# Ledger of designs, part 2: VH-VL binders against Defective in cullin neddylation protein 1 (DCN1)

Target 1, 240 residues: Defective in cullin neddylation protein 1 (DCN1), of Yarrowia lipolytica (q6c0b6)
Amino acid sequence: MVRSDWRAQEIRRVMTFTGSKEKTARDALEKFDWNVEVAIDHILNTPQVDLSGASKVFDKYRNADSDEIDLDGTIQYITDLGLSLEEPTVLAVAMTAGSPSVGTFTRKPFVEGWAAIGGDTLPAQQKLCRSFAESMTSLNADFQKIYKFTYGFLLQEGQRVLPQETAVDYWRLLLTGKYEHLDKWLSFVTEKYKRNISRDAWNMLYEFMLFQAKDPSLESYDEDGAWPSVIDEYVEFLKE

## First folded at step 1 (VH-VL)

Design d11 (framework fv_ciduvectamig_arm2)
Fold by ESMFold2-Fast, scan of step 1:
Structure d11 (fold): chain C 240 residues (1-240), chain A 123 residues (1-123), chain B 110 residues (1-110)
Amino acid sequence: as target 1 above (240 residues)
Amino acid sequence: QVQLQQSGPRLVRPSQTLSLTCAISGDSVSSNSAAWSWIRQSPSRGLEWLGRTYYRSKWYNDYAVSVKSRITVNPDTSRNQFTLQLNSVTPEDTALYYCARHSRLFGSWFDPWGQGTLVTVSS
Amino acid sequence: QSALTQPASVSGSPGQSITISCTGTSSDVGGYNYVSWYQQHPDKAPKVLLYEVSNRPSGVSSRFSGSKSGNTASLTISGLQAEDQADYHCSSYTSSSTLVFGGGTKLTVL
């Protein structure tokens, strides 16, 4: 039919008026039945997120049969980001890219997550990872987000609490160099507490670290207050 | 703490299948923060990684090129264990066989290891 | 054939320091910071000493330290003690997503 000759002209017109890429112009025109004014209005009033760059990064590491980045692809990807597999910054990447589980990425969360923060190329992602690494060096709001994310990321289907061994491993990864009394906490949970770790226990350790930094003697600690029992037991352990 | 306990026949005839089992305590074989490997040790080859199995929404296997055509590493969630099957064995497969757990974030190290099983392939 | 090259043996006296090298290529030791070291006493399974070049597991003495330069990783044991007499093995991740080991080094404490 006769639509082939004028479509290229309308696409170019939308591109010229909006500054959009050809695909964005074409998709808008197709969505609005080739109504140029409506397509232009839509593009100008809709934030443009370019998913193609992040999608190309995903394609470099995916297993072609599954269309997933599996363990092998994850190892290569983390290496190419300039990170070690066992550094805390990997958890920032997992949170950003919506990783469903350790060692795996799926296309939609990966592409959307990176595109949302300008991670459109491998070099851009490397630069963002350097920023993430700086955030991981001390206790701060960004670090706390990643710390809290980690608990849910490690929970397996059907689990309500995190196995103690897993919690200890990730506390060591996340808190080494950031909590003066980390070895005492780890000794407490492994030698005295000996129970699986709830989300509340995980989250409240962070608040307790901040509290103890302000009051190292724990003189203002109120055992009748709102602290969970695990923190109460830990304070008793510290005073023995 | 995670512990690994090995069992299986210690004498296998050439051309037969070598089968070993590794029983896991203190963790689940389907743990999303672990992978489970077989490693062997012989005077002629030193330590040699053979393969691993791990669970991430589905089961995966990776195998060393040298054994890929003969090896299967299988998980068993009901018994919380994993097995090694190595087909068509030769005297060169005589070795001390270990099972081992990969690090929590899939780093390149093993902790803990099983006790080891010396398997002799002899006519 | 061992993928990574280690000296067959090293020796030292109590209180001294010794270093064991582990040499690979740009596709393993040189390409990644995923080098591990294991200590193995006679009739025992290997035990991890260091991972990711220089990280030390809980319970491992600070006398054990690791470094890497180019394609060579090194394990240094300071303040040698009699119980350090053992075999030491290095391993590395490779560009083919496999794990390889060195030939092992026998440490004799004189």
Scores: ipSAE 0.104, ipTM 0.608, lowest interface PAE 5.8, mean pLDDT 87

Design d2 (framework fv_ciduvectamig_arm2)
Fold by ESMFold2-Fast, scan of step 1:
Structure d2 (fold): chain C 240 residues (1-240), chain A 123 residues (1-123), chain B 110 residues (1-110)
Amino acid sequence: as target 1 above (240 residues)
Amino acid sequence: QVQLQQSGPRLVRPSQTLSLTCAISGDSVSSNSAAWSWIRQSPSRGLEWLGRTYYRSKWYNDYAVSVKSRITVNPDTSRNQFTLQLNSVTPEDTALYYCARGTMVRGVPFDYWGQGTLVTVSS
Amino acid sequence: QSALTQPASVSGSPGQSITISCTGTSSDVGGYNYVSWYQQHPDKAPKVLLYEVSNRPSGVSSRFSGSKSGNTASLTISGLQAEDQADYHCSSYTSSSTLVFGGGTKLTVL
């Protein structure tokens, strides 16, 4: 037989054995070089998620022309989730839905991200957002994931470092009420440091906040250790 | 600190194009956390939002229905500014025109404003 | 006419509280929690006082507070001071993805 007929047969075999849809069978076969046994094992050991519900939510807010949720769609969507644009929970939504940049969602990351955690309807997403809001009230592992995600989310195409004004705005959004010395950090960054913010500087501030909470006097701070120079400069600023 | 500096003609004849520029310092016109608006104020109509431009992976524009057929709001990344063009002006377009920055993150529509430019439309 | 309805004027004496209303429809004030309030002194650009109904920017006095019930948002100024004499404007996001303003309220501090 012709090659296309052979592949159609293998797709049908995988579908019959696993109960999967044609696309799922084809994608698995293509991934594993048309090895039917490996494709079947992969499908049977990988949970299949229904994407249709989250796709319908996306359709409600998308711009039909671009098939993207643009800024206007984002404002409506965040409002319908019961969220304030000033609360950090919006960043948890951006991370969950794989938003590429502020004010934009694209179909595949949005649908896959929400479906993976049971966000198949707007009410389900609202319930999940209430859970996210609880995680955003203090420094914890979930908050740290969202905090670290935020740096990449804010970078524009071609940017390697984050403009200082943008970093300051999002540190205020994320860390107000959570870091006792936030005003000192922001004063240091804007008045003394005066440089764009690297990913390492962004990430290491979080580690430093945890360190300072355990050692407020900074007596155990090791300037010869693995801290980046921005934190060394900040500690020196705090001693003055 | 963000500053918005306005420039442009203060007198425009009916049927001509009103053109104003807003120069930005302390932020980028292509900032993915900002939107750049034009707002006008007159004694008879109060404050009236006209339109905005903003960058989110690509450029977007939104315009008020009342001016949509006559208005263009254009960014200029090389000069870090944005402009208002309002075509076919009438005496009803006489107003104090402001540029302003809005931010999605804070939910604040307009946190920084230009000085305002009084534009008179008369023959 | 402005899209949102505000009283043209309100007045109060120092130390008193005053409230300014902003009434729209279910397509703006009633439908969204994106109501902002601006203070404008003579010959100055408007300055944001409140956003998202009740949130205050850094540097805005706690004497300014906001609320919303149905289609009406309210700005309350407590402990009225002479410097509060100004025009006050409300704005709201709309179902058409646009912004609308109220007609403005002139506050006179007696």
Scores: ipSAE 0.000, ipTM 0.510, lowest interface PAE 12.2, mean pLDDT 87

Design d3 (framework fv_ciduvectamig_arm2)
Fold by ESMFold2-Fast, scan of step 1:
Structure d3 (fold): chain C 240 residues (1-240), chain A 122 residues (1-122), chain B 110 residues (1-110)
Amino acid sequence: as target 1 above (240 residues)
Amino acid sequence: QVQLQQSGPRLVRPSQTLSLTCAISGDSVSSNSAAWSWIRQSPSRGLEWLGRTYYRSKWYNDYAVSVKSRITVNPDTSRNQFTLQLNSVTPEDTALYYCARDRIQLWSFDYWGQGTLVTVSS
Amino acid sequence: QSALTQPASVSGSPGQSITISCTGTSSDVGGYNYVSWYQQHPDKAPKVLLYEVSNRPSGVSSRFSGSKSGNTASLTISGLQAEDQADYHCSSYTSSSTLVFGGGTKLTVL
């Protein structure tokens, strides 16, 4: 009784000082042998992440047999977030939740990723997705991170280059409405280049889009510079 | 250049198992950007999706409710193919059977096999 | 019967525009933007014309366009040509994590 009252009092003290929830205060106190000062220092110097909330969201969509969100769970989950699988914002979700591959989420990266940014309920994740969607409407630093993430997300273990047809699908998803010359780039890749896409080619297309926006005539384009050969071939294609 | 080539018996007796194979060229049955489906078409009716198999860290299968108790869609990575097995067939299973590739992101069947007309009769 | 409702037949003359409807419920066409359209000539496998309601694969004519309003998706074919004479099928993802098709529409080009 006395021991329970004493522990309850210390839990309340840690909660009041740090602003943490009861479970966070209790876990820290237990970890540091009920040393209040060390527990407070730990909480203040450690981001407060509530894994239980994000874990409950995962449980709603997981396949019970595999403990993974499979394709069916992903479709329902993305729909409940207010998103379409054909919109770029889904890739921001995949990056945030540490998705290993298209149509799949695993518990640890999903829970930790969402918890790290306050996505501990479905409504909180919906609100975060609205912010992600705003970032996905134009070329900007956040969009560029998602764009670069996408290449690695699509590579299978052991692959060094991305199949052309996969690259084309995701360029359409990511760049439609954002790159004026997307149709010309896709025609070049499918009709002339006809090769698989390297990480450098994927990444340097983004830099080229920024370059072309500043210099539409490509007069300052330096083929002796550091551009990969695919961009040199594309510039030659555009000159005809 | 993805191509799907179907093979298997065209005549099956009621209560037997219908078995078809779809051989894939130009893509891998374990591609993480694709799923591999079976679809059938009855004369004078629309299309009916039966099920799919796909690889995402492990193999998954999805099946239409109407056939779920009788159907298996199995991949074979070594031969780059997948099969349809439909148990306890009835005359209502008489149909043109197609294999097809689903692009998960595109939610559409972008390549189809040539089709196999399977007749279920005694 | 099929899960999605399409008219059994539609007809038009060369140069005309026609529209084929595909009606479902809020649990399929109305709830998701995963509607595809397929063209099927006699004794041939279906060929994808549109996916995600309105997106065209490479090689599909811009004469084919798609839209959706409520529980109804529509395929419009402008500038009808003789080669457009075929069966047209719609499909949609469902809230049961399955895919369903319409009954198909036979287009006759007069």
Scores: ipSAE 0.000, ipTM 0.446, lowest interface PAE 16.6, mean pLDDT 85

Design d4 (framework fv_ciduvectamig_arm2)
Fold by ESMFold2-Fast, scan of step 1:
Structure d4 (fold): chain C 240 residues (1-240), chain A 125 residues (1-125), chain B 110 residues (1-110)
Amino acid sequence: as target 1 above (240 residues)
Amino acid sequence: QVQLQQSGPRLVRPSQTLSLTCAISGDSVSSNSAAWSWIRQSPSRGLEWLGRTYYRSKWYNDYAVSVKSRITVNPDTSRNQFTLQLNSVTPEDTALYYCARGGYDILTGYYFDYWGQGTLVTVSS
Amino acid sequence: QSALTQPASVSGSPGQSITISCTGTSSDVGGYNYVSWYQQHPDKAPKVLLYEVSNRPSGVSSRFSGSKSGNTASLTISGLQAEDQADYHCSSYTSSSTLVFGGGTKLTVL
């Protein structure tokens, strides 16, 4: 008679019940003094994320010298996701993967961001990107998060305001087909306003689009209210 | 890797049209993450950007105001190249002409990362 | 005339530091952090040294650094070496969505 390793059996039990990897099961069991019930409850009540798959995707596109996905890697990566570089869905990818700036991804935010939503292989990320594309089709809560993320993503070190040309390019990318008066807004910004765009101006355009959709005549617009000056000037431009 | 190969030196008469070609390898002229520019260099003017062509959702061209009435920058997707056409040349157009890959938006950056070898253009009667 | 102002020439001895300025307006250098520097040796195309004010491409020595204050960007070369003798050109993005260049600075290593 040979005694079975009871720890290996308990690890396998926890793995079977929870669907976790061997290391996750072992770590939980060790943490809770090999109490299987407590370990299972811990795993089921603590989100488990497998980072290895997303890490392998990162490795495919990274520059080995920097351990970052640089501009060349980003171009190939976005192409392999089935996306155009000028497609607004790219911004959903940047937000999801915690990109610090245009054309760059770093390992920890990329791996953790994708792993958190099941993006542990390139095909899984491609499928998720199709879902992101749906949320980029209209004004909605997910789109608004991506819209607001975009401002900070586009700011360079030392910038407090976004260059007007950059703002215009990304408003066109993000809002074409979603804001009836986009052409008027862009004409106002480029021909009349002619200033760099603050975060508040960027964010409040979104709120103004929602306001104007409810009140197309702008009869309830209060110039003495809390709207930023850029929106006040825009409303004056519209009522000329 | 990206490489830009330019046509050879040109001698052009005043009032004629200058035509130069830049052949691209390692990238596509229709890449929506790139812009393709012509830049010239002369002792009197230094480096001078002339124009660019790029694909976003459709083809776009941008030109420097100093040459806008005389210049055309055209892509050729079948040959993976782009060209400069400069009409009604004068001796002031004598320069080294470079093609370059550069960004036109924040995704590709706002600088020229790959340059052709340069083409000497002399406008002389 | 060039859109951005650079000194025509600067000089230094090996081991010294030199700085080259690039002055524009609020519609280019002052308005954006999209300033680039190019090094050009005789009979060669320009090569990017710095982009977006202070970023170095792979392979560019840390002796090259960039900064910007108001309408003026600066390239600093520390530990000057004979091979640094070249022309240096600044470039900036503009409010017209174009790129413009400075007049160039000839660096002489004495």
Scores: ipSAE 0.000, ipTM 0.400, lowest interface PAE 17.7, mean pLDDT 85

Design d5 (framework fv_ciduvectamig_arm2)
Fold by ESMFold2-Fast, scan of step 1:
Structure d5 (fold): chain C 240 residues (1-240), chain A 123 residues (1-123), chain B 110 residues (1-110)
Amino acid sequence: as target 1 above (240 residues)
Amino acid sequence: QVQLQQSGPRLVRPSQTLSLTCAISGDSVSSNSAAWSWIRQSPSRGLEWLGRTYYRSKWYNDYAVSVKSRITVNPDTSRNQFTLQLNSVTPEDTALYYCARGGWELLRAFDIWGQGTLVTVSS
Amino acid sequence: QSALTQPASVSGSPGQSITISCTGTSSDVGGYNYVSWYQQHPDKAPKVLLYEVSNRPSGVSSRFSGSKSGNTASLTISGLQAEDQADYHCSSYTSSSTLVFGGGTKLTVL
C-alpha cells in the first residue's frame, strides 16, 4: 500500500498520455517490454476501433437465449441488408462477419469483422454490401477471396472433403454467368469424377478458369506440369 | 438422382399418432445445404407446410403454428431418413402427405418430393 | 382457407400467354423475395417451376417467368401448350420463419 507497483504507474502514465483504456495501455506495455515511449507511439499510431455500433446491429437480430444470430435472425438480417439468402453476396457478408456456418453469426467475429471495415450501423453495412455485390459480378481478386472462403464455410465438423452435391450447388451459385464452361465442369464432376471435392480441387478450378480464359484452346496446357490430377482429368474429359 | 421414398401406415384412428418415414438416397440427411420438410395436401386446405429439420453445426427444427403443439420432425443419420410424428390426430388431418427436400437456407424451393402417402383418419 | 390468394382457375388457348397471381401480405410475399411456384399434374407430386420469384431450375422452359410487385407475385406462362394444363401453387417464406402456400390455380388449356 505504501509503495505503488511501478507497472501500475506506467499503465497510468500511458493511459493519461494517450487517453486509452487500462487494458489497451497494459497490452501495449506488455507487447513492448514495458517501454512507455514505444507503447505510447504504438497506441497513438494504431486506430481504435469502436465496437459499440456493430454490437447494436448484432443485438437487433440475435436470439437472446443463445446470444447468436440463428437462422431466423439471419433471414431478417439479410433481408434488411437488401439481399436474398441465395444471392452470392451473402457469402461476402458471411466472410466479413466471420460466420461459422450457414445461417449462423456469433457475436465476436460479427462485431469485430464489421467494425474493422466501418460497418458500424445497418446503413453502413448496406452500403458495404452494394460494394460487395459489384465484386461478385465477375472473376476478380475480391471474388476469388469469397470463392475460397466458401469451401471452409461449407465444411461440417470432422469433414475433410466437401460432398459432391454441396460443391455442385455452390459452384452453380458462384460461377453461373462467370465461367463459360461451367456446365462442362459440372458434367465432369457428376458423370466422370464422381468423388467428394477436396480444398485443392475447389481452389484449383478457379486458377484453371483464369488459365482457360487466357488460352481457350488449351494449347499451353502442360499435363506434365504442376496442375493437380483433377484438372488433368477434366482436360482429358474436354478432349473427348 | 436424389430420391425420397415414403413409408408408414395409411389408416390412423382419431386421437392416435400419425407416423411417416422418408428414406433419402443420393444425399445425406445431415447435408449442410439441405433441409427436409413435410407438406400435406387436402381439397379443403390445399398444400400446407408442416415442418422441417436441418443440420447446421447442430440440428434445428421449425414447425407451422397450426401443428406446432402436436408435431415432431426428426432426423435419423444412421438410416439416412427423417420422420413425421403428428400426435392426437382428428379427421381434419386426413390428407396426402409428402416429404420434400428444401435447399440452401430453407428459402429455396422444394426441388425433390417423395411419392406421397394418403393418410385417412377414420372415426 | 389458404394464407396466399390465387384465382381458383384460369384458362387460355395454345400459343397465348396467361398470368396467375399470388397475393399475400407484408409479412410474407411483400416482405421477402422468397416466392416459389410449383406445377402439379393429376396424381403426381408438385414440381418446382420457379424459386426466389423469378429463378428457373435447370430443365424448366423459359416460357415460365415470374415477377413481384408489392404484396403480389405473378407467374406468367407464354406460348401456352397443351401439357401446361395443370394445377399451379405459389408459396412464400414468412416473418415467422415458416412457409405458406396459396390455394392453387387450375389452368385449363382450351
Scores: ipSAE 0.000, ipTM 0.451, lowest interface PAE 16.0, mean pLDDT 86

Design d6 (framework fv_ciduvectamig_arm2)
Fold by ESMFold2-Fast, scan of step 1:
Structure d6 (fold): chain C 240 residues (1-240), chain A 122 residues (1-122), chain B 110 residues (1-110)
Amino acid sequence: as target 1 above (240 residues)
Amino acid sequence: QVQLQQSGPRLVRPSQTLSLTCAISGDSVSSNSAAWSWIRQSPSRGLEWLGRTYYRSKWYNDYAVSVKSRITVNPDTSRNQFTLQLNSVTPEDTALYYCAREGRWLPYFDYWGQGTLVTVSS
Amino acid sequence: QSALTQPASVSGSPGQSITISCTGTSSDVGGYNYVSWYQQHPDKAPKVLLYEVSNRPSGVSSRFSGSKSGNTASLTISGLQAEDQADYHCSSYTSSSTLVFGGGTKLTVL
């Protein structure tokens, strides 16, 4: 009883002096052998993120047996976020929550990822998804990060290159309405190139889209320059 | 260009195991953007989804409650196919069986096999 | 019994519009935007017409449109053509992470 009362009082003391939640105070005290001064100093001088809210969101959708959000949980979760599974914004969620692969979330990256940006409740995550959706409407720095993330997200363990059909599907999802010549690129990839897609090819298409937007005639395109062979072949295809 | 081709016995006796195979071309059974389902159709019950298998860092299965105790959906990465095993069949399991693909995390069927009519009778 | 309720039959004349309803509960149609519609001609596998309530796959005519209000999803076919005569099936994702189907609707083009 004495020990229980003493620890409860020390937890309240740390909470009062730091403004932290009970769990943060308790964890710091346990880490530093119930030394209140060291625990307070640690909390005040260590950037801290409250993981409890995001953890509760994870618990709503997880499979209890695996402690992960599987495909079924992902469908429910994305629906509750107000998103379609076939909209580009879902890839922003996957990147934010550190999803290892399509249709799966694991606890640590989900909780840490959302907590880092204030996604502590489902309504907060819904609001953040609205901001993500706005970033997905045009070619911009945030969109480019999601675009580049997508390659690794789709790449299966042990694969060095992305199957062409998968790349084409996700280029349609990501670039429809954003790249005027998308149909020409997809025709090139499926009819002429006919190879699986490397990370460099995926990434350099983005740079080429920006280049072509500035120079639609490709008059300044230098085939002796630093462009990879896939882009050189594509430019040749366009000039046919 | 995805094609699903079904094979397996068309006549099964009551109490035995119904086994069907779905061979995949134009995609991989371990594709991280697809799930692979079995669906059956009968005059009395209409269309019924039975279960799926899919690969997302590891293999997963989901099954309809009505068949969960009797059903297994198994992938075979070496032959690029997946199978349905339904144990302890009864005449009520007589149906046209389809394999189908769910693409891009989406719970809908974009490609279907040709269908296999399985009759459960002595 | 099918999990989702569809009318057994519907009919229309060429050039007209018809609507097929698909009614479920808050645990399926009402709870999720994952309603799909399939067209099935005799002795053929079903073919997807719509997914996520209203999205059309490549090659599906704009004459096919979808909507949802509460627990009821609807497929509308405008400008009816003779080749539209077929069975139409709705499907929905559920709160138990399964997929369920309606009983099917036979469309007759008179």
Scores: ipSAE 0.000, ipTM 0.484, lowest interface PAE 14.8, mean pLDDT 87

Design d7 (framework fv_ciduvectamig_arm2)
Fold by ESMFold2-Fast, scan of step 1:
Structure d7 (fold): chain C 240 residues (1-240), chain A 121 residues (1-121), chain B 110 residues (1-110)
Amino acid sequence: as target 1 above (240 residues)
Amino acid sequence: QVQLQQSGPRLVRPSQTLSLTCAISGDSVSSNSAAWSWIRQSPSRGLEWLGRTYYRSKWYNDYAVSVKSRITVNPDTSRNQFTLQLNSVTPEDTALYYCARSYRMGYFDYWGQGTLVTVSS
Amino acid sequence: QSALTQPASVSGSPGQSITISCTGTSSDVGGYNYVSWYQQHPDKAPKVLLYEVSNRPSGVSSRFSGSKSGNTASLTISGLQAEDQADYHCSSYTSSSTLVFGGGTKLTVL
């Protein structure tokens, strides 16, 4: 009982010190386990974000029965963003909007994700997608985040490892034009390795691509070092 | 960097109004993350918070119950200062008066130099 | 409206630890984590030592630590030094959106 009065008081205090609306104050307090100072810092250091705009975009594509953007809604949504379903930029959209799996978006992560970066209208989201596409033309920190996100996005319920054929398809999608030795890696995986792909194998290929770019002869490659066995086997394959 | 400089009469007669000014440098009186308080100190009562003014889309004031009927804390954005007005003073209002900045909800991080106000005939 | 309760005085010798208590109610100290501690030397304005029970501002020695249990907050000073001789004041926000102070504690370093 005392806790109910306490919550109302803290909401009012956050509103008073930040100038925020009641919902903004309550949401920040709930997000940070009612730590008032952290909630105030968050509000003062975060521009006010209009969730209603992104929510309206979600409403255009959702299935009314499930309140989710299903496969049909996703196809229409991606098309309206100006993207092809087979374009790598779709993975940046999935990451931004917190998509749980291929072909699906849920309201809260979609609305919060887009709102956080100014994606509060369809035209604003289209403009952001053009920026994502530019960021995905080369190996860089933003590309690496999307690359790493993709592994978990492709895993189906109950899977711990990614089927080899799925990994190969998405490596082609993501790395064509960005990794000189992609065909050699894909040949190794399909002809020699012949196993499903772990998260560590997926992630360490990215680090190896950066290493090989700096040392094309692999003279500084240390087989007794910290590289995982999949990369050791790949380096051995390259020497055949 | 932030400095608070106090000014005002040090002697006030009973029943009259006590008036002090706190001039602010290194911050704005309308800063969204600050509140501007008056606090007094006496040997018999220790430290007493009296009230504050602060800007959050509009101006707000909070006052201690013991002085609420007699006190006004006013900002002046043009001079970057705030004032204390305490009406109908008695000898019990004799105290060392401080202005202070509080940051967020937490604490007083900058204080003025203090003004000893004596209420006597 | 209500004042917080502190001991009027405490004393200790150099190198020892002392603790100063600050007791309120569920409407101030017990209800919130907004307890602050101030150090005041003679003829000086108070200086903040701790805020939100246990957080130290930049420049405050790690010898000063804070805790809270129920309606009582505590300031602990370890490795007492001569310059720690001062008045110590606690404060808390209240359920009525006001601020109250304790009566103050005079620390004597023997």
Scores: ipSAE 0.000, ipTM 0.384, lowest interface PAE 20.8, mean pLDDT 85

